# Designs tried in a protein design chat: VH-VL binders against p56860. Part 5

Target 1, 255 residues: p56860
Amino acid sequence: MMTAEVRTPEQGGGPLTTEPRAPRSAPGHADASAPAFGPETDPRDIIRWALAAHPDLLMPSAFNLNGVVLLDLAAQAGYRGEVVFVDTGYHFPETLATRDRLESRYPELTFVTLNAGASPDDGQTPPDLYASDPDACCAARKVDPLQRYLKEQGPSALLNARSRDQASTRADIPFVEEGGARRRVNPLAHWTREQLEAYAAEHDLPVNPLYFDGFLSIGCWPCTRAVKPGEDARAGRWAGKGKTECGLWQGENKL

## First folded at step 1 (VH-VL)

Design i3 (framework fv_ifabotuzumab)
Fold by ESMFold2-Fast, scan of step 1:
Structure i3 (fold): chain C 255 residues (1-255), chain A 122 residues (1-122), chain B 107 residues (1-107)
Amino acid sequence: as target 1 above (255 residues)
Amino acid sequence: QVQLVQSGAEVKKPGASVKVSCKASGYTFTGYYMNWVRQAPGQGLEWMGDINPNSGGTNYDEKFQGRVTMTRDTSISTAYMELSRLRSDDTAVYYCARVRGYDILTGSFDYWGQGTTVTVSS
Amino acid sequence: DIQMTQSPSFLSASVGDRVTITCRASQGISWYLAWYQQKPEKAPKRLIYAASSLQSGVPSRFSGSGSGTEFTLTISSLQPEDFATYYCQQLNSYPYTFGQGTKLEIK
């Protein structure tokens, strides 16, 4: 079993460490068909549709710019499900501070932090696994904890903060992904980086400070660098390792 | 062409351990979870657990927890299932089967090994 | 654990018949349901995944439907090679569980 740290909507409630929750009851999914969404569609309308179709919807987040914007829009749209963060043990202090600021700003939401286990200097994971085998490191510290939690909770869909503007591998993502995976809803698929930045500024959202230092896509510190002018936002992830997507988003034919 | 090739039949005495292998070929071994399923003679299918070959992380059905160990060797694309303290009711055909690792939620067992017969008798 | 119940446990049918097998989950599993066919002395073969998606290479006479707790596998016109045991499986939650099987026999 896995241990999760949970912060509930109770006023004044801080982070709590609890045993994994019992699996969710049967999802009340409505008609499985998604409406036609386009460039004019308000992300909140996509989120409202997703909630109606999938009342058990969960939102995994790494609290990058996209994630912070999605969280605010989801809260406005009536989302009261779990916001799930995987603590890999390798996050920048700025990322953890951003999580704390978000938990404080959205007391109406439940924040779940999944513990990947021992710190990087512990004997359970080699300290340099991220350098010698970043795929194995990602699997052990992100994919495995998230899979265990999702299999235990059984959500019928996930709410994700991906946008087409982030990388070439994301250029064609649809608003609703139905092909071969748990339904994934991408309300921000059509938003540009400029729109995300403007929204965050207008609403005074807590953005990870590293974003303004050129870290346009922030992951674990061993595998993240600032991007150069003209590079894809995700070019700084797994720099020098020929990788752009985490294990959850990789295709089966990637060598 | 995807193939999962399992080790040969085993005959064991009660109290012994058995280690079954499953050699994968024709795909990226670390991209798929490997599951183990058994079937007693004339009975249905029973899931035992899975392993992520990329991380070595495992999930076991509580019925087998404490007796089962799943491991892998990525250098030879081979997964292993070891069952200890064997009883006569562990007599079964043991199968390996893969599930897409990147599709952690809707993947199902698309390719299966041929099965390994394990007979436990005194 | 999620319990999977198949009905019927045994079914006698003739070539050309329409055959329906039902699978019920003790709690909601959305569409995380697969159907497998197993012939004597052989490994199971996947027919359907995600409740209704046909596995590549499986004849179109096989179809799956359902969501939540009620699922159905249909064979529209039974062929001689279809006499086998059929299993449903939920993949919504650990531990993964199978139905008890439906044995499809001639006549």
Scores: ipSAE 0.021, ipTM 0.595, lowest interface PAE 7.7, mean pLDDT 79

Design i4 (framework fv_ifabotuzumab)
Fold by ESMFold2-Fast, scan of step 1:
Structure i4 (fold): chain C 255 residues (1-255), chain A 118 residues (1-118), chain B 107 residues (1-107)
Amino acid sequence: as target 1 above (255 residues)
Amino acid sequence: QVQLVQSGAEVKKPGASVKVSCKASGYTFTGYYMNWVRQAPGQGLEWMGDINPYSGGTNYDEKFQGRVTMTRDTSISTAYMELSRLRSDDTAVYYCAREYSYGYFDYWGQGTTVTVSS
Amino acid sequence: DIQMTQSPSFLSASVGDRVTITCRASQGISSYLAWYQQKPEKAPKRLIYAASSLQSGVPSRFSGSGSGTEFTLTISSLQPEDFATYYCQQLNSYPYTFGQGTKLEIK
């Protein structure tokens, strides 16, 4: 069973011990219809709609700028579901510190860290897999643990921090994606990087400090570089590999 | 609390080898590069190389290539730097220093003095 | 190899002075530059990373600026504990290289 560290409002500030979870076999809410959202829709209105349509909503996050902004907006809109982070063993220490600051700032939210305390030497994943086969490493350390957790929890929808401004592959993402086992809701689809930065600054959000060093899209340290002015925010991920998206979001369509 | 603790001072004759250790604690050892930097008496800092503790992959400055070997033991969170065919001008304080990927040397060991004399 | 040149190599100053140390790279290194302080018989301590980011716990009188090939470390109001040797370092490409150091001495 998947190992998870859970921090809940009911438990005060401390992390919870590992809790094994039974699979949830029931499908999500099948027929909730999505309203027409537009370029001026407040993300909080999209989140409020998602909560009403999908009370079992979960929010996966890697705590990049978009994720931090979404988390704050979601908390304001009344989101009290789980914020799910996968500990791959390869995160920058700045990413883990940002997670810790967010857990302290949002005590009303439940934070779930999958594979908490993961190390690069986990006894299962071959050493150097990130260098020889980065796709297999991403699948084993991030995608697979998250997919197992989502199968166990069975949410009818996910709240995602993707925006159209991040990369050419994201230029046409809708506010609500259908298909697969669950909906994906993108409340920030229409926000620009400049709007996200301004929001974070105005609200003094705990942004990953590597962001200010040119790491506009932060992943695991073996696959992340600072971007040059004018590059897509995600250009720094998988530098030289010809890949712009982790299989994370693609896998959700199959569940 | 992050700590890097190095082995004690060494006195060697020319032609000998020295192996310095650096034991890490307070963080995930395999998540950060470990660098080795030396400093001759009254001189500046000189980068020798780095090791990725996860893969064991190394990068050496060409000045040391063929004489330096960097290794690690993940079971005890310890990095090693071995320098062979020692010369009198290898007399220096040797430091290990942690680097987070594209980051900077944020924590340093206390240093190991290596004296090479006849 | 990228050559890092510091100016000046020696600097005499008094408590309360504004001190500036310059570091020049022989080729562009973007913002991949760090500044270190070393006191006698101690390991170096990082002050600045990414050219301008102050390390947590370092006094605000220290600041860094620059990009590309020209970088500056500034101490706005020198304190007695600041008399030390300062080094810049580029981390843009292997091999990593340090400046020759700037020894800051009491006047």
Scores: ipSAE 0.000, ipTM 0.407, lowest interface PAE 16.3, mean pLDDT 78

Design i5 (framework fv_ifabotuzumab)
Fold by ESMFold2-Fast, scan of step 1:
Structure i5 (fold): chain C 255 residues (1-255), chain A 119 residues (1-119), chain B 107 residues (1-107)
Amino acid sequence: as target 1 above (255 residues)
Amino acid sequence: QVQLVQSGAEVKKPGASVKVSCKASGYTFTGYYMNWVRQAPGQGLEWMGDINPNSGGTNYDEKFQGRVTMTRDTSISTAYMELSRLRSDDTAVYYCARGTGDYWYFDLWGQGTTVTVSS
Amino acid sequence: DIQMTQSPSFLSASVGDRVTITCRASQGISSYLAWYQQKPEKAPKRLIYAASSLQSGVPSRFSGSGSGTEFTLTISSLQPEDFATYYCQQYANYPLTFGQGTKLEIK
């Protein structure tokens, strides 16, 4: 009898790729309703539910503190799907180094870097667009590539590392958001910055070193500054532009 | 009101089994881990294990592995702890306690169930 | 298993005294430590979580400090209702473990 012994399970970090993965043939199990999660629910239980309901889960990450903590918790909960990062050409070297350390630490996960090796001059986006129109730069270099990948892959849900503690605009995010093409699952919605820091320290997680220099929310270098005492963590993003969220979540976020 | 109410005192002979219940009210039963902690007369607190009421998944202290079974019934918001092959040194007050998932500290306790194992 | 050791195991004190109870972990537990108070024939009551966070409704005379392996619970001005047994508990890793307890009695 032919058995699963002749099949080699693919586990671990897998190779990085600039090519979009082949489209999935079907979304995950859509009939599972979210259970009632509470302020003291273990994020790993939320992730386990999400995996059971949506075996096709993807985890986009920019590898900020929240993303690093979520990655560790997801690996513990049995997540073996893709961790998707977009190389915009404008990341701090510390961000790329943090990604490399995470790939080494979590060989059981598949890391996908879209547009790997991107440069500030891509021949399509004006080289100073980040200065004149940060929203258009973000859309062209981060939001559009990620949305094209998500549309092509067709996951029924995403694991997001958002927490209510990050900004006033995130204060009321639920554990499971409906709307748009897919569910968004926020296992860390109820965790505070102090809990995230304590967890990262306890487990020796590779946190972006810029975090300890006051960069509490790290994006592309042209639009990120250190926050002042008492400011929201995302106050350093798009400083002076009246923006705290990437356009990725526009139109799909249920408030 | 937020409350955990446990079943009444039990007297058992060595070798028997005991099953203690813990009924939750006033909160979402499936949103929090349920822990079981015991305390022998004049002794300290001893953690036995926990159950995730949503999934039914359990974690037991190795000392009780093979003798303890934790279950729940979500339709009546009730958790159960069954301890088999009872010994005289299982005589204790058994508590259920609501825990946090990420930190596993306890904020709500049942009143306790006295289990006496003798003769 | 992470072993939790409290000192002293027994403490005699008078109303108005400042009392300190120490708890030591056999390995680093960051701030994943809670303190409980237990009165005779009653279930324990949580006083402190995350090493230093006071539970809502607990009198301000109670405070916790420490991180890593050494933690303290302080009662700044002992009241008659504070005579009880106190337990520390680590929640960094399974199995969850308690200290052996500190019995605080009137002098």
Scores: ipSAE 0.000, ipTM 0.394, lowest interface PAE 16.8, mean pLDDT 77

Design i6 (framework fv_ifabotuzumab)
Fold by ESMFold2-Fast, scan of step 1:
Structure i6 (fold): chain C 255 residues (1-255), chain A 122 residues (1-122), chain B 107 residues (1-107)
Amino acid sequence: as target 1 above (255 residues)
Amino acid sequence: QVQLVQSGAEVKKPGASVKVSCKASGYTFTGYYMNWVRQAPGQGLEWMGDINPNSGGTNYDEKFQGRVTMTRDTSISTAYMELSRLRSDDTAVYYCARDFRSGSYSDAFDIWGQGTTVTVSS
Amino acid sequence: DIQMTQSPSFLSASVGDRVTITCRASQGISSYLAWYQQKPEKAPKRLIYAASSLQSGVPSRFSGSGSGTEFTLTISSLQPEDFATYYCQQLNSYPYTFGQGTKLEIK
């Protein structure tokens, strides 16, 4: 079974529980139409709209550059929902240190760490892919716990840190995606890596140190390498496997 | 233990409908898609469709579109597959099977029901 | 629809033999392929998923390989309990499709 560690401002910070949260009774349905957002739209305006339309909004994050920038903008826009991180057991120490620094910097937010763990029932534990395919194992450890948590919590929408310049597969992402299990909001869709880097530097955000060593998209250590000049930012993920996106962002059943 | 337990065998006349149930236990019912697969006597496996028990959303193979309806009742962790306007070539064993989704991608079917034999004859 | 073709449809072998079954997709399916074992009058059992990932509890003599359009299931040293029908399945796109099956019988 998956366990959750929750750090809340009301309880004084730090991990408070390792038990999974109870499922929500029912997620809300959003009837609000998205405004026409454009190249000049401040991401905070997109976030404020999303909060009004979806009071149950959640923000999954791997705490890479895009994630830390989105977190700061969301906090400024009044976001007080959960920031959900999956501890796969294979993260770089730098990634976990970045999470810890963000938790300390944003005491007003609730941070949830999902820990992959063995189920008491063997049939519920996903097969261990590490020996046969370490790359697939990393994806399954992240995707499985997050999808279970989102199904249990039932948010009507998610805040995503995706931007159009991260990969060719992301070039056409809209600010608001419909379809699938829930609405996805991409406030940073129109921001470039240069804008994200400038914002992070100006605001002294805790960026994962591996980013500056060429790890432009950071996942589990068995699945991540530094990218070459001219490569897509996600080229270091699932190297050699012909895969650039995890299941979270593919097809009609996107998270 | 994780189990999928299906309803008992059915004998139907051509033109009738059959509704097969699949009761899940030992896991979070809404955390996994439920698939329906059939197998005619001496033949291979044929995917019919799936349902997301959380949303109720369904996907059907076009061959069954208009005749098949998949539903679920989350209060009793049970999925249903109803096939209408039965023909003799619908005689088969019908299986439910769960899968975990990574977004749109399935980890394939790790737990299967025991099967329900449906015989369609005059 | 993506058509899945298995070869051979029937295979006769002896205990201790190395057995290989091939599955070919009519279109590229990356690694979104699974292998199932079905014994008479039983539901299928998943052996392999993601083309090469072994299901927990399945003996290590079973292995899967391949990507794109050509996939192989290998049993390195056939045991008496391995005589069954084997199916491949693509999960790349709807509708999900199965191969026609390979029946493995004792010589």
Scores: ipSAE 0.000, ipTM 0.401, lowest interface PAE 18.2, mean pLDDT 77

Design i7 (framework fv_ifabotuzumab)
Fold by ESMFold2-Fast, scan of step 1:
Structure i7 (fold): chain C 255 residues (1-255), chain A 120 residues (1-120), chain B 107 residues (1-107)
Amino acid sequence: as target 1 above (255 residues)
Amino acid sequence: QVQLVQSGAEVKKPGASVKVSCKASGYTFTGYYMNWVRQAPGQGLEWMGDINPNSGGTNYDEKFQGRVTMTRDTSISTAYMELSRLRSDDTAVYYCARAPSIAVAGYDYWGQGTTVTVSS
Amino acid sequence: DIQMTQSPSFLSASVGDRVTITCRASQGISSYLAWYQQKPEKAPKRLIYDASSLQSGVPSRFSGSGSGTEFTLTISSLQPEDFATYYCQQLNSYPYTFGQGTKLEIK
């Protein structure tokens, strides 16, 4: 069972609402061509292009370093769409605290939390599904809730915080990705971890504290470990399982 | 499995245009940037530009801006590089090269090269 | 534009020698550097990507190191097939630029 919790700009400092959301966004442009973007292109220019081409643009976020940096750049570029977070029930407390801090810092944005179910009772017992089938757990608790939400909202494009520097499987990510159910825009495709860290520090952005304890890519607690110097940032996710992605970007689950 | 096959040698007069093709096979053509690099006789490698075959978006070195046009035809997995207003110093071997990432990895596959000779 | 300078431009060596080629960037390029080998009348072949990662199928005698502005390609024990021209390339920012090349010839 999934539910949606919405915090709108009208509620500045008030409680979160679980009331029915506004009607679906109108379909965006399907025929706008991407400009020639390169490694020197300001991500805000990519975001401004995406907003003009796709007024119904949505931004899924896990509130990792990349997500936090993209959110700030998007807000500066005029993004006022939804920031969509999936609460799998197995997030670190630090991740949820980072979300709360971001909601407070960006009261002009609408934050949507999709709840996949209750958090584990004691937090110390590994969930059966993650232990026996991490792919099935990822699908049930993250992929399925997000896919249902996206089917309901019907955005023509998504803003993603993926960068080529995160993992070898992401080395080929273009700024604008066609195909699948909707267009995907990666304004940070060309940014390095060093550039992201410098930006976050210069702008005093709320970064998940676990990042500084060696958790360069933060997911659900049963499958996340600190990475060693020189490892891909996503090496800590699904350690020993042979996975780099939670299925969000594969086949019928390709967003 | 991955192969890039370029069109044959060309001899042109100064002021003419040349269009070199690069036919890709063995991979998803739209998933990888295609770069164009040239090499004058006895000289080093010179980057000309790249194209995103999915979007058609291009990036050119300023030296070639206004004379070069990069295009693609996704129905036949072929990239094209057209250079106009040819000069004698455009005599070179022109290569297409696949980039798995335009910012990090370099080119993992190259075409065999197309020799373009510009003479009066 | 980022200027890439290789040292030396010409290198004479014997089979079995350890050879080192240096590449310097005029600006910081992190690890966004590739090394290529080119034999006469052939297309270049990538040896190293991301400054230090060995391309699949390339012999382990080849290695890359460095970050920022100074990079090195090392061949630990030169073989006859290694006599070629070597190029570095920065892929940090457009326009992408190559070093002038290092021609490795038999002594």
Scores: ipSAE 0.000, ipTM 0.391, lowest interface PAE 19.0, mean pLDDT 75

Design i8 (framework fv_ifabotuzumab)
Fold by ESMFold2-Fast, scan of step 1:
Structure i8 (fold): chain C 255 residues (1-255), chain A 120 residues (1-120), chain B 107 residues (1-107)
Amino acid sequence: as target 1 above (255 residues)
Amino acid sequence: QVQLVQSGAEVKKPGASVKVSCKASGYTFTDYYMNWVRQAPGQGLEWMGDINPNSGGTNYDEKFQGRVTMTRDTSISTAYMELSRLRSDDTAVYYCARKYYGSGSWFDPWGQGTTVTVSS
Amino acid sequence: DIQMTQSPSFLSASVGDRVTITCRASQGISSYLAWYQQKPEKAPKRLIYAASSLQSGVPSRFSGSGSGTEFTLTISSLQPEDFATYYCQQLNSYPYTFGQGTKLEIK
């Protein structure tokens, strides 16, 4: 049983509690086919469809720019499920501060932090694994805890904040991905970084301040740097290591 | 050995500004956040803010927002905290303290402290 | 802001005594808590992080426990050098806040 720190709507911004997460009973799934979404589709319409087709929808988030924008759009569209964050012990303090601001701004949502209070030296994971084997570090501290939680909860679909302009590896992602363990819905697939930035500014969303310092893709601090003009947004991740994805969206690790 | 060495004591009039320095040695300056904490005579510790020496990004306690400015110079591994429009209740010892980037960390080491006295 | 409250604010004890200091957070902070020792006219020094992790170089008579909102610092057998002021600090969210301090005095 995974231990999670949870902030529920009933708490109204009250103190977070840490509790073992009981496995969710497998809900009935709606085998509704996806409608034809296109370049002009409002992301809220995609989210509303996803909620109707998958009442057990969950939203993993690392609280990056895309995640913050998706959170606001999802709340507007009626999403009231869980927002799931994994505390790897290697997040920038700015990332945790952004999470706290989002929890305060969206009291209607349930925020779940897996492995809350994680330390770089937890006594189990080698403290230098991020330097010697970044793939193993990502698997142990982020991918494995999230997959364990998703296996226990059993959602039929995930709401994801990926967009096509984030990286070359994401250029062709569809709005709805079939196959694997569950459906993945990408309401922001067609939005550009400029559209995301404009939306966040217009709605005064709490954005990680590191974005204003040239960090276009924010992950664990050991593997994140500011990007140069013209570089891929994820070029600052895994600098010098030839890697652009943590493995979260690859093979059997596909969420 | 890892050390933080701060500038010397200051005596200021109300309305003046003070700029305290904190010189780091014995580690890679840009791998740790630098925090500023003050302590009024006979009182407890009060966090003022931090700076990421790599990016220059800052976070301030709302009480000091608009009066405090934190900066750094990576070429000499030195962080600065400037507090403007000083009041008598700003009289305190001001500390810099290093924090590892990770969420499970702590403040270590601390500078020796800089006494700032604000009086008419 | 998260308010950190320590109890007691002061206590008197003798060498060899077991001493316990309590720290309460106004909201859940999981294990994002550190304990510091401060001697007169000196900067604070770290003792414990992540609520219960004792750092290298800190004597084993110091221990920390707790999670969520209730935390304790215990000194199992007081030594003369332990008479100081102790502070807890939450590092869960900005602004980072400290307890008001516990002054440990010689009886």
Scores: ipSAE 0.000, ipTM 0.426, lowest interface PAE 14.2, mean pLDDT 79

Design i9 (framework fv_ifabotuzumab)
Fold by ESMFold2-Fast, scan of step 1:
Structure i9 (fold): chain C 255 residues (1-255), chain A 117 residues (1-117), chain B 107 residues (1-107)
Amino acid sequence: as target 1 above (255 residues)
Amino acid sequence: QVQLVQSGAEVKKPGASVKVSCKASGYTFTGYWMNWVRQAPGQGLEWMGDINPNSGGTNYDEKFQGRVTMTRDTSISTAYMELSRLRSDDTAVYYCARDESYGLDYWGQGTTVTVSS
Amino acid sequence: DIQMTQSPSFLSASVGDRVTITCRASQGISSYLAWYQQKPEKAPKRLIYAASSLQSGVPSRFSGSGSGTEFTLTISSLQPEDFATYYCQQLNSYPYTFGQGTKLEIK
C-alpha cells in the first residue's frame, strides 16, 4: 500500500513519519515563456526563473549525484518546496542513508517519501514480478506512486536533475520541456559529470558512497551494477535487458 | 559529544505504570529517530518502538500496542517511554537509542525497571 | 514479523583467531542490517550499519558482509577486549527485530 511520509521544516529535521500528509491545496498556474538558456547559464538562474514562473514547483529525486547537486543549488536559489522520493522497497541502504543525511542538511525543505509497499521477500533473488516483467515491477513500485502523488498535488512544473551527458537517450534534453501533464525543468542539462563531482566535493555534499565504487547510475539493487571504464553511465541499469530508462520518461507515463 | 542520559532505576508493583526519560545532547534532537529497546535479565534485546522527535509520529511493536506510549519534549531535547499495566515479565533494562543511517549508533546507559509484588 | 536467527549462540575462541558470526533473516531485508557489541553491564555499541559499513572508531578487524537473508560479522584477529555478546538487527520493516545474540568467550 502506497503512503506518504513527511518531514516538516517548521518542527526541525529528521526522517519520515508513518502517517500520510494531507493533500496540498489546489495549485495555481503559471503563465510565462521560458527564456533562452545556454551553456554558460548558472543553474541557479534557471531555478529562480522556474520558481517565479511556477510557485508550485516540485522536485522528484532519487538522491543520485545529479539529485544531491540539484538539491543544494535549488536550496541556494530559494527553493522551499517538496523533495519527493519513491521508496520502491528495492533501494540500496546507502541510498536511504544519503536521503537521511540530506534531510538533516536541508531543514528548510519538506521531504516526502512515497512508500510503494513491503520490501522484497527474498533479497538474494529478485521477486517473480521483476524477473518476469521488469516494466510492471517498475510501474507498480516507482511510476504509479509518483504519478498518483503528482496528480493529487497538481504542480504546474517539476524540477528534474537530468543532464545531457548521463546517457545517449538524454543527449538532447532541453532546459525546459513542454507537453505532457506538466512543464519539466532541467537546470543541470548542460553540466558534465566532472562539474557535478567538483561541485559536490567543494560543498561537501552527501553523495551515495556506491557512486565512488563505479555505480554511476544508482537505482534499485536488482537493476544496478558497477560500470566499466568507458561505458555509458547508465550502462549499469537493467544490464542485459536492452533497457536504460524506467517508464517514468515514456509516452503517457512522462512526469 | 553525543550523549543520551536516562532517568534512574524504578521499582514498581504489578498493574502500575512507569515513565522512562532519555535526555539527548550533542546533536540536533529533531534530526534523528529515537528507538526504545529493552532487555530482560539474561535475555536478548527486544525492540519496543521508535519516535520521530520532529513530528511526534510513532511506531510500536504489536506486543506493546495499547500499553506503550512514546512522546518527546523538543524544548528540553527529551524522549519518554511510558509502559502501563506492568507485569513481572516487564522486568528489564530499558534503553533509548538514536537511529542514524538505519542502525542504532548511540545508546543511553539504560534504566532498570523491576516489577515485583 | 521478520525472524532473525544467529549462529552460533555460543562461541569460544583463542586470541588471534578469525571469528565469524552469522545472521539469517526469515525474509529478504536487502542490506538493512546492523551489528552490535554488548559488554557485561553496559549498553550495546554499534559496530556495523548497512550490513557492511564500519562505525567510526571501531577497529578495522571488524567487518560485515552479506545481503538479502544471509549476513556475517567477521573479527579477523580476536583480541581480549572482544569478549562480549554480539547482536544483529534488521531495520528493513517494522517491527525491527534482533537476533537472539552470540556470546563470545575468549580463552
Scores: ipSAE 0.000, ipTM 0.407, lowest interface PAE 16.6, mean pLDDT 76

